# Designs tried in a protein design chat: VH-VL binders against Cytochrome c oxidase assembly factor 8 (COA8). Part 104

Target 1, 167 residues: Cytochrome c oxidase assembly factor 8 (COA8), of Homo sapiens (Human) (q96il0)
Amino acid sequence: APERGAERRDTAPSGVSRFCPPRKSCHDWIGPPDKYSNLRPVHFYIPENESPLEQKLRKLRQETQEWNQQFWANQNLTFSKEKEEFIHSRLKTKGLGLRTESGQKATLNAEEMADFYKEFLSKNFQKHMYYNRDWYKRNFAITFFMGKVALERIWNKLKQKQKKRSN

## First folded at step 6 (VH-VL)

Design g42 (framework fv_ebrasodebart)
Fold by OpenDDE, second read of step 11:
Structure g42 (fold): chain C 167 residues (1-167), chain A 122 residues (1-122), chain B 108 residues (1-108)
Amino acid sequence: as target 1 above (167 residues)
Amino acid sequence: QIQLVQSGAEVKKPGASVKVSCKASGYTFTSYGISWVRQAPGQGLEWMGWISAYSGKTNYAQKLQGRVTMTTDTSTSTAYMELRSLRSDDTAVYYCARLEYDSFWTGHFDYWGQGTLVTVSS
Amino acid sequence: QAVLTQPPSVSVSPGQTASITCSGDKLGNKYAYWYQQKPGQSPVLVMYQDTKRPSGIPERFSASNSGNTATLTISGTQAMDEADYYCQAWDSSTKYVVFGGGTKLTVL
């Protein structure tokens, strides 16, 4: 009997898609787009000898990813709800149903939808400004720690070469 | 001809569950929703919830949250309503109705099933 | 939860006009729907989208929606029109359906 695909209950976006990479992965893995945020989650590789700086970088990347996933999941949900409400309201004003005679979902034309997008962007402008600000702050911090980790790795390689020359 | 045919009457004890079926015919099942409405003896109509036969999306009345589950089988054009933890005040005629979507998050029930009497008695 | 209020009963003489009102805070911006239910029968849609009449419903049935009140009007009321009438609307925020308490129409 073909396993009837589990009806994906539209449960509220609780968790980032738990993409599980292969057990023997030695690099970061990118998962499929999350159903709510549409962002691809990254599973970060954990080295066997992870330094404190590497660990700090990894945690910062994970935290930033979670923050970004939550933000876009919520924004996409809000956008979808408001868009649908707008469409329905305009259809009512026009005396139109939600479905065409063919049973398809009724839509508005591009001009009418332009008004929605303008209003939505205007309403959410401040929220997007704060998001962009925080996005840059987080990414600058990540980049800074990436630089530190790179320097640490170079230093460790140089020490190992010196020790091999002395023996 | 468009028809909704419901399952037969049920007698249940308190705490039991009941599952009522509604078989649709005469139209494209996935183009419409199904709503469930109940009516206690001598009382008015009470909305229970709706389900989209296309997306499977559901919305249940707040009073029934956690106790009601609505499902559809597109292969048989059948809708199901399960009500759990039955109480005496759940005694009612249960109707399925076709939900025709209009506009502004509205819709109407243009075709109704014959009703299913569910009696909850000790 | 939105509430729709109907008079519990309306009486009319044969041939006269019956009016049934449905009042609710959210009706001003929403469609109203009307259902007729006779004893022992399933409800029947008699009006949809405030003013539209389904096929098979007599022309003597009409409806309007103004402000926060929807009105079902039956002109030239007949004995066969004796029934319970329910108004219905939606709460767009919750996507809940709301029924009125029903009105018993008696034809005297």
Scores: ipSAE 0.005, ipTM 0.557, lowest interface PAE 11.0, mean pLDDT 86
Fold by ESMFold2-Fast, scan of step 6:
Structure g42 (fold): chain C 167 residues (1-167), chain A 122 residues (1-122), chain B 108 residues (1-108)
Amino acid sequence: as target 1 above (167 residues)
Amino acid sequence: QIQLVQSGAEVKKPGASVKVSCKASGYTFTSYGISWVRQAPGQGLEWMGWISAYSGKTNYAQKLQGRVTMTTDTSTSTAYMELRSLRSDDTAVYYCARLEYDSFWTGHFDYWGQGTLVTVSS
Amino acid sequence: QAVLTQPPSVSVSPGQTASITCSGDKLGNKYAYWYQQKPGQSPVLVMYQDTKRPSGIPERFSASNSGNTATLTISGTQAMDEADYYCQAWDSSTKYVVFGGGTKLTVL
């Protein structure tokens, strides 16, 4: 086997991984996209002096992330399954096989796929409407608690500033 | 004072249906949900579902879907739980509990009824 | 669908601290709740939203919830604390209530 010339190689570009590891992280950080939902998860930092209000906000954000992650994983799976079923059905009605002569997956043109997208959106309208309703509820709650946490932090800063006065 | 009073014990044959009532008092009935939880002899707590007294919306445990129906009567401040196609493994004490909302979609059960023993025997 | 796991039993001597655990996937991302049940009686809420005590619950009851584990702690355990304890959480995706299997606390 050839002798290895390079003893050092490029590693992940993130200095945070080396100096502030995920399990000892001092800040929130984001992970790679989930293979099912295609969303990046946020890993929340928990401060040592987390207030009950800050805990409530963090848990609400974590609950919302899990709900959002699960919703989109399910939607992407449903979309892929129904798309494949639609393509197979249309190819069957045309008397065509599932593979081309070159061995590639047989596909429909853009005009034919437009029928699928129209049907999928119509069929899932109510589901997406409920998702949007829940999304607005969750975002309203998150915004409300973010406001409360901000006010708490301002109050704490004012208290610390008073203690530092030279009087 | 806040209280939930349930109907009395029942003995049923397999295949029958049972309907348990839960009469609430001491609070605004429509401001809270009602949850149903059962406990088989010597076993733990098993959630069955909950209903909003405001909207009438329900959410049932997966394994009970199709067999359970929860309703409310706002005029009498009473919740009902009907379980159909009874099996011997449905023998349990059935509790109603008040759901106080902690968020738009979660909450805790702060007051519980006294329980209703339903025995299913052949 | 989600499962919460509790030890079936915990034993302590009077005056000692009892710790009852409840484990579930990412449980720390959800609120945990605790209920006490004595033989022949209805459950009683003893902790809600991870760490909050309802009115009437003694200060010796406390709780935490982090990572995958929620813990109910009873300091200076008394004979009257002998009961079955159940943890509870909400499944975020289904909005289903999930109870732990229960822990029998024996004060001997």
Scores: ipSAE 0.000, ipTM 0.484, lowest interface PAE 16.3, mean pLDDT 81

Design g43 (framework fv_ebrasodebart)
Fold by ESMFold2-Fast, scan of step 6:
Structure g43 (fold): chain C 167 residues (1-167), chain A 122 residues (1-122), chain B 108 residues (1-108)
Amino acid sequence: as target 1 above (167 residues)
Amino acid sequence: QIQLVQSGAEVKKPGASVKVSCKASGYTFTSYGISWVRQAPGQGLEWMGWISAYSGKTNYAQKLQGRVTMTTDTSTSTAYMELRSLRSDDTAVYYCARDQYIFEGSPYFDYWGQGTLVTVSS
Amino acid sequence: QAVLTQPPSVSVSPGQTASITCSGDKLGNKYAYWYQQKPGQSPVLVMYQDTKRPSGIPERFSASNSGNTATLTISGTQAMDEADYYCQAWDSSTKYVVFGGGTKLTVL
């Protein structure tokens, strides 16, 4: 099991938890890329007259964003950690220190790094397949609810037009 | 078919450590997280922490930081929870439970182990 | 930080509708989950993501979540439903799972 001290304190995207949108925004806001996930967080505007269906859609989108941010933050941290461990293990195998004679950080050539990338992709293939499956399922659900919200709004608009014609 | 089977009851003295095991079967162990939840006699549920069966990353409840360690053994599809410096108020039934995802912050538990009673008394 | 408040007990007659509430600040902006626990047994997931039922859970179980309150509703309550019920939410600010204090449902 990994040392607890080796873990970063920020296990989730800090950009999501510390997101600060513009004052008095009446629309969704897109923030800067998160330090860990490299994804831009979206702050969802909550209308004062939000319908239950609109709330369900917004909650689904918010949860999907949190899921996506957490996945990529974790993936990027795992990549960085395993890359450094790979480099250290190969240098140790060669009988080399972590630093060069000049005090520079020791590195591997592009050919050796290609081996790491192949191993990383192979190791994480199933994990990324599950991510893609869930990503498509979530986007399908979001699209479905977006359609339902659009129909609700059209119906309400039609009701208003009928009432206006009657009066 | 999906099941989590925990180790048997333990009686410990104050200051001792306990290590509870949770053996998973009927699913791909590395595709889900494992959370640990305890329940003192006659009390409610208290979340202790989470571990990824894939990466080994952990997230512990702040109250237990420094006393708890969670690990997994992929070869045996087993999760472990070790609690150190036991006190009488650590007396509880300890549950392992399956989280939906392997990344940090799983929100709910679809399958639970049978529970392990840990009694701390002098 | 986040606290989920449940009534300690709810009593209903067989065949009546039971409602168990779970209150927390802006809980409607989070997903709520519900567990059933019978004496000497492990908790069982009965509702997830506000309104969804796991396979094997009877249709008489339903739930809602809006504003500050999530509600578990059991229609046509049966003696077999007598149990402790716990709500749960995810607190994204602390990265913690938070449980409600539990509600003892009595069917008499």
Scores: ipSAE 0.000, ipTM 0.489, lowest interface PAE 15.0, mean pLDDT 81

Design g44 (framework fv_ebrasodebart)
Fold by ESMFold2-Fast, scan of step 6:
Structure g44 (fold): chain C 167 residues (1-167), chain A 121 residues (1-121), chain B 108 residues (1-108)
Amino acid sequence: as target 1 above (167 residues)
Amino acid sequence: QIQLVQSGAEVKKPGASVKVSCKASGYTFTSYGISWVRQAPGQGLEWMGWISAYSGKTNYAQKLQGRVTMTTDTSTSTAYMELRSLRSDDTAVYYCARSEWGLYDTPFDPWGQGTLVTVSS
Amino acid sequence: QAVLTQPPSVSVSPGQTASITCSGDKLGNKYAYWYQQKPGQSPVLVMYQDTKRPSGIPERFSASNSGNTATLTISGTQAMDEADYYCQAWDSSTKYVVFGGGTKLTVL
């Protein structure tokens, strides 16, 4: 169906999602959440007369998005793998099977899972702090270039106004 | 069986470049990264950099930035490491190793068999 | 600049406990990893995420990581354990991987 085409999600074997915006879009388009990162990817609209400065800004935003997607895909995948390994290890230590008699995954109680969460958060504290630092640095750079692009557009409008007067 | 197989030993002159290959098998290549680690004769392990087999994104050790390039060929499940402007102190065994998706906080397992690169006049 | 410091050598008698340390600022707040390397061979992962053993690594290998020091402990050390051992951690200052200088374990 046509509606399904507009909402179509492409998936890679690695679990990273790709998306296709509608052809008639004249704006940036936001897709569905990625399978592993849980972040919504942005497809950037490319103007036909994009300036070199506008291209630098767009590429900086695209690179920041890729960096962000990769960080959270890695973090979420690591969390899921370690969580399942922790559960598996604890169930083996207790002499329990990995599945219940009904075939469902066996689980640990909240108290045991709290130990896992505390250790995971503690071990990843510095990693997350450096992520936040880099994320703010990237957003600062993006904001700075957005300002430059805005000034360029104002200057171009002023030039067009003078051109109209001269002609 | 998960395995990484590297190209054979090379002898280079100072100023030349070397390109080492690392062919992966037994796992989904694009779900992991490849890290490169070298070891000079009688010395310890030195991390050189990392590449994502999914996106091709790289991060290089600061001392090697500008001299090293890492690439992947997803169609052959092969990673490559090219080191340029070789010096005698680049003589080492070069290893590739499988790492998790990210550059941070990852074990290296398995390791390739290593590639000896000798730089001498 | 973060560095990981290991003793260059450790010697033990067969059957005794070997302890190899790896020191770095706030290392206990990071995951530590350990590799065994025998002459002419590639490194082999023996411990990951501070305390965990990969499949196939004997129970006599254990490890800890607290404060500024990670420790690899080999109980009932055997001749086959004779090797160079390297610790690894994520370097928060550079966001890169760092290895310790390595420790040669001799089983006399």
Scores: ipSAE 0.000, ipTM 0.467, lowest interface PAE 16.4, mean pLDDT 80

Design g45 (framework fv_ebrasodebart)
Fold by ESMFold2-Fast, scan of step 6:
Structure g45 (fold): chain C 167 residues (1-167), chain A 122 residues (1-122), chain B 108 residues (1-108)
Amino acid sequence: as target 1 above (167 residues)
Amino acid sequence: QIQLVQSGAEVKKPGASVKVSCKASGYTFTSYGISWVRQAPGQGLEWMGWISAYSGKTNYAQKLQGRVTMTTDTSTSTAYMELRSLRSDDTAVYYCAREPHYDFLTGYFDYWGQGTLVTVSS
Amino acid sequence: QAVLTQPPSVSVSPGQTASITCSGDKLGNKYAYWYQQKPGQSPVLVMYQDTKRPSGIPERFSASNSGNTATLTISGTQAMDEADYYCQAWDSSTKYVVFGGGTKLTVL
């Protein structure tokens, strides 16, 4: 059996949490949304007799997931930082304090925030276009290897059928 | 690499108009603003105005309102500044500079063009 | 005329700390920015949003902004730091950029 205990581990350097799939699962398992990326991680089932090609596909999918998680964690962090800087900048140019009399964080209204959202989307347009391009390239590579694995499995089944007929 | 390349030096008579160009490269032109700043010989920096390469919205210094027009051509990533009814005291080096903040409220200039000398004399 | 006040000149010996001030009403409630300009060259951003340093600017450059005064500090000043330095802020009431009059830094 592939199931061998549950271990507590630190998060990956990318900030992705480690968690265990359901006991004795023979399929991929989807976890809850990551705190930073807001994406649901996939834990991949590893067959006992995984072929080199199947291993390459799995590692490509895992690497792509980590890249995707890291991109969105970074994008969300950038959004939060720039939003805070924008709010502080606007309050500072108005000569207002960063805190209310009760000690709560001062905020801007929806009309003022509309300018931030427009400029943030414009500023990050190129970054998002490069992300989409790279996402398409990665999906192509994954689809290509999925096709290779499928052909390998079909060929192996065909060989097994021939072997059984010779008996 | 980020560059702003300006048009060459100009000599004009009082009452004429001048149009300076600023060609941007190495970044997404429409994600930033362009400010124009001038410097008279031996003097300090004077802000003239700002244009959004995204929206085309402008904001001009009050003393130049009615004499200055700023435009952009997104197809060539080029900003333009036209100053009309030139006077001798408009003699200055004119700079374009990139504005990286979300709007022009807290503007600063992270990259500058090489400058264009405009001499106004009779 | 510039609203922000800078000393017209500051002199330091090589290796000493240079301090350039920029004064304006409630300047600490606004972001301050600093530019370096060498003769015949374009200005270069050396400090932004009060205390932040752009990539490529040596760590010996630092700045502060509080009350009515922003200060650019250059530690271990080198001959290559000789230049005019300009502070800049945004004036929300007039909606325009304001530059200081400039400070000529001499290292001798």
Scores: ipSAE 0.000, ipTM 0.465, lowest interface PAE 17.9, mean pLDDT 80
Fold by OpenDDE, second read of step 11:
Structure g45 (fold): chain C 167 residues (1-167), chain A 122 residues (1-122), chain B 108 residues (1-108)
Amino acid sequence: as target 1 above (167 residues)
Amino acid sequence: QIQLVQSGAEVKKPGASVKVSCKASGYTFTSYGISWVRQAPGQGLEWMGWISAYSGKTNYAQKLQGRVTMTTDTSTSTAYMELRSLRSDDTAVYYCAREPHYDFLTGYFDYWGQGTLVTVSS
Amino acid sequence: QAVLTQPPSVSVSPGQTASITCSGDKLGNKYAYWYQQKPGQSPVLVMYQDTKRPSGIPERFSASNSGNTATLTISGTQAMDEADYYCQAWDSSTKYVVFGGGTKLTVL
């Protein structure tokens, strides 16, 4: 009887899904959504002859990804906590249980939940504004370096073609 | 009839680990959560943590973070609680209890196991 | 962490009414739950969601929640009601379950 190797689900304590791409990958890989941020992580390919500009672009993309993962993980946790508190408070006020008599999840109506969303958005408005600002700054920087890398690649291809014509 | 049947008493040395089981019957296991509560001799009830039998989500008491792990096996309708790095003050009766809550929400305990005595002695 | 405070002991004569209080911060905005525990036995739920009584619990058991205090009331207390009683609540901010320190009810 083949010993079914107990796949030790190494629950790595670090909340980022350690999606490991295949070792021979020549392209970027997109992992499953992270359980906290719900963002899909990207594993960036590292070329054998990575230029300094390519390396800088890769690092900037990695840092931006980590920043996004941390932000949304924290926001989702905060949202879930506040939503839970709101629901409990409102159900208590209404004299309702957390479950119906049929054992189903007790829910608030759409109007009551709209109040929660309005309050949550109002409370977090400034935080979201700063996030959006920083998101644009980071993405513009990434786009700028993508352009530089593209130009570098074009230039290198032209030099190689000239060298082949001279021989 | 709804029943929670726990594993037998355990005697452990300091620094060891203990794993207590709780077999549920008489209801749909995945429709409820399981909480673990302990009681030291002559003391009150202390909540240890919760696990959803549906989603596997957990919430542990802050005091036990890093030392406790709760798991479920839906195929056998069994919940497990592992406590690591045992100390003398971990000597207690450990109870599993059914919790009629949803998602991340904590409810109350409507059915309890018979308890498992864990003794930590040198 | 939220703390629930109970009197350590309450004494009552047979046939009289026993009252056990549980006080906690913002308890009025939370559900209170009550458990009975007899020596060497598991806790038994006697009241849930402030005022609701589980099936099999005698009608002499009732509960209320006013302000920051929940109260378990046992009318016509019997010798069989001698036990430890625990209040419990859930803290939505920490997501932790909290028990009171317990009250020993003695029937004299």
Scores: ipSAE 0.005, ipTM 0.550, lowest interface PAE 10.9, mean pLDDT 86

Design g46 (framework fv_ebrasodebart)
Fold by ESMFold2-Fast, scan of step 6:
Formats: C-alpha cells, sequence, structure tokens
Structure g46 (fold): chain C 167 residues (1-167), chain A 122 residues (1-122), chain B 108 residues (1-108)
C-alpha cells in the first residue's frame, strides 16, 4: 500500500532519518518532520517523460534537501551532546550529583544555561554564517530553475494550442 | 584526514563465524553510516548492508539476512560486521565504507577501508 | 532487482579518450556513481551524482547519465588510470544499492 511505504523511516548514516514514500504517488510527497533534523522530507515524483530541465530541477532540490538535513541533524546532535556535557561539568564543579535524592535528573537554571548558549553560538557562528549563505544561494538556484520549468510548460501549452488550431 | 582501518586477514573453517572491525578517524563518527561491501576473488562488488552510527539501525541485503550482524561502538568510533555459518562462497575481501547519503537514490560511498581478506576453507 | 550492465573490458592507447558505459532501465532517472579499483587496492569514488567530481580527482574524468545509459569518460587516458571501474545506482524496488559488473580498463 502507498500509506505503508510512507509510514516507516530508517535512521540515516548522517544521523538523519531515511523515509519511504508511497510507491504509487504521481506527485511529490511530503513526510513528517525528521526526529534528528526537525525538517520535513520531500520525496520527488519522477515522471517517465521528465524533461532534461525538470530533471535538473528535481536533482538540485534533492541535493539541497540532503545537504539541509545533514547540516541540521549534525548541528542538533552536536548541540544536545555538548549541552549534556556542559550540565554534567557544571554539576561536578558545584559538587552536586547527577541525580536528586528522588532519583530525578539534576538540572541547571536558565541563568546558568545562558552561559552554554552564549558559548555554543560563539563557537558555531562562522559555521552558521556559511550555512545561511549557501542556503540563500541554493534557494536562488532552485527559484531560477522553477521559473525555467514554468516557462517551458507555458511554451509547450502554446505549441499544443497552435497545433489544435491548425487541425 | 579521513581514514577507515580494518582488522587483519582471517582464515576460517566452514560453519565458523568471523567478525571484522572498522575503526574510523578524522570525522564525526555518528554523522555518517557504515556500509559493508564484499568482493570474491576475481569478482565484482556486492553490497552487504549498512548501519547508522547514530541510532544503530541496520539494513541488510536479503541474501545475507539471518547470517550477518552489524554493530558500532561510538566510544571507539568502530564498526563491526559479523558473518555466521561461513561457506566457501563467503571467501572474499570485506570492505567497510563511509555511507554519505541517507535517502533513497542518494546512497554512495566516499571513503573505503583497506579491506579484510576472509578465507573459508576446510 | 535492477541490473547494471557494463562491458567487461575496454582498451585504449595512452592519450586517447576512454568511455565506459553502464546500462540499466531508465537509469537516467536515477543518480549514478563511479568507483575506480586498482589491483590489490580499495575502491575509490571518482564520480558522484552523475556528473560531480570529488576533490582530488583529475579534470580529465567526467561523466553523464541520460536515458538508459550512464557513461564515465576519461580524456587523455594515462597508464595510472588502468583499473577496474564500477558503476552504482539505487534499486528502489528492494531499497538497496546495486553495482555494475565492472569494466577492466587496459591502457596499451
Amino acid sequence: as target 1 above (167 residues)
Amino acid sequence: QIQLVQSGAEVKKPGASVKVSCKASGYTFTSYGISWVRQAPGQGLEWMGWISAYSGKTNYAQKLQGRVTMTTDTSTSTAYMELRSLRSDDTAVYYCARDVSYWEGLTYFDYWGQGTLVTVSS
Amino acid sequence: QAVLTQPPSVSVSPGQTASITCSGDKLGNKYAYWYQQKPGQSPVLVMYQDTKRPSGIPERFSASNSGNTATLTISGTQAMDEADYYCQAWDSSTKYVVFGGGTKLTVL
């Protein structure tokens, strides 16, 4: 069944999920947010009569999605790992155990966590800046190719209209 | 410098098991998967399966289902592949490879280990 | 159960262009990847996502993928290019990758 193919995902080598789209889809399919990247994956329909321009657009969108999911899965993983390490080190510095007497996980207050966020942002500033630049470049390219595909489709419709008139 | 270093050659009798290791360095181990690919003497490449270093999820080639187990140890950045009930036709060089892409149609291998020769003979 | 068909061998003289094909039904609708394997060595990725060249791979390597056939092209072929070449693509029906049978490139 189509639904069954879309329901399950494997966790990917890059730390993001791999999703399984419906086999009988005649259009693009949008999945649920990935657990690690927090992004909704898109599986692109591949028509048998795909034009070279449509193929270029699809491949560009697929590459951009993979790049985007890998970046955010890696970033979220790094954030979570470093956050836990920071909490552990601060509790150790205070002479506190990792657990309360009730057995609950010990936590830091918002003021203490502000130090972590400041440090994390500073450490990753250049990485995020390069990501934003590349994100804009990729979106510009995708928009440009979308425009080309739209113009191709309009031209093909006009050609068909002329053919109908001549008959 | 990205590197995958595999364990040494093994000689096994039919019915035995073999466990090959693959130690990764030069990258964040949990950000990429590991695929295993084997090559029988004078033959082509055969994909065996992959494992996510982040989640530990695996996907095995149907031909090997039930005989192969892939695991990782994130504390040592090492992947393992165990093949059981060995037959003479399992004689091959076994490669680990970094599995870059996670999505259908985008799966490929950018760095490979040096290979481990496993010989199965009576 | 996709099957990728490669010629078993291709021979060229030094400096000539080598073309290695990989054929599969509607392969051009998928991404193709290429690996080089020299005797006694591990495979090396030489082309990915149809046309892209990894850092460190010479400019004389190029590739295309359209219709049913992906092609790896080596311009100005050198003795060091002598190797087995394998194509790879995704098989959506079984959710696994498939490799071509390999092509031995001989530089005469």
Scores: ipSAE 0.000, ipTM 0.489, lowest interface PAE 16.2, mean pLDDT 80

Design g47 (framework fv_ebrasodebart)
Fold by ESMFold2-Fast, scan of step 6:
Structure g47 (fold): chain C 167 residues (1-167), chain A 121 residues (1-121), chain B 108 residues (1-108)
Amino acid sequence: as target 1 above (167 residues)
Amino acid sequence: QIQLVQSGAEVKKPGASVKVSCKASGYTFTSYGISWVRQAPGQGLEWMGWISAYSGKTNYAQKLQGRVTMTTDTSTSTAYMELRSLRSDDTAVYYCARTDLFYGESWFDPWGQGTLVTVSS
Amino acid sequence: QAVLTQPPSVSVSPGQTASITCSGDKLGNKYAYWYQQKPGQSPVLVMYQDTKRPSGIPERFSASNSGNTATLTISGTQAMDEADYYCQAWDSSTKYVVFGGGTKLTVL
């Protein structure tokens, strides 16, 4: 895994928390922030009599969460790696060590970092635009399925009331 | 397969201009820069300049300031290098190479196959 | 401005270690890169960031960079290693890329 000017093979970070919710919880559980993505994972409660439509919605939400976790884990790793490489390159060029006399990690001033931040944001502008587009598409799909599930639940409750009145 | 493919050999008269193309494939063109390097017959490598495929920002060798222009066409993933007011000592193989978005500070990989430009009367 | 100096030629016998130097003012404070060029071919990256080797480059290639001198070392040199070798560095003060003059390696 070299830096710029060399071919890199994709390494997908795990990015997803392995912490489990309390067993037999009747609610969705929100975990601690993932180490790489900084996003909190949601562990979905599965009803004992989950319908096929409810299962599709849950799987869509889980898949969207995984996509979101992987995107931000990869983005954060890329940012950290490129930032570290930029700082090390600049410090080496100046003849400075990676650490100060006090043993603290050496850093560049805000003006020196401005070029890095501007280029990083510019380089990733299209990637972030496509992420936002896909994020909206995914949320539209989730909202659509949530509506279908809501209609199914309304229908089932109406059917239950009809049956109870027939007793 | 990451590849840079350059345009074919050119023969020009002194005072003319030449424009060499470099078509990229196999990677996200706008995530990298392109550097241009030339090599006169039997001589070493001479850096000419760099262009960001993302921003279009350029950085040219001092010796070539005013004579060289580098551009990109993002829709075709192609970089161009135009050299004006050609002299006989501009006879060289011209290479494009993939590099970084920070002025060409890093290494060059891959390189195009090279374009021979001959300047003769 | 900045100049990188390489010996014009280096000769070694097959199986011996070849050493190619690249000298420049405070070059050890910069990253050095190395390219191999065979006649009629484009340069190929063989070493980057002083000491790192790209995938596909044999492990007999190694490099160092300290003080004013970067060195490319080829252990157990083979006939296929005959080529011109160029060092490269970037000068932050001028924002220029600088190449060494090149070294022709001959394996006799």
Scores: ipSAE 0.000, ipTM 0.485, lowest interface PAE 16.7, mean pLDDT 81

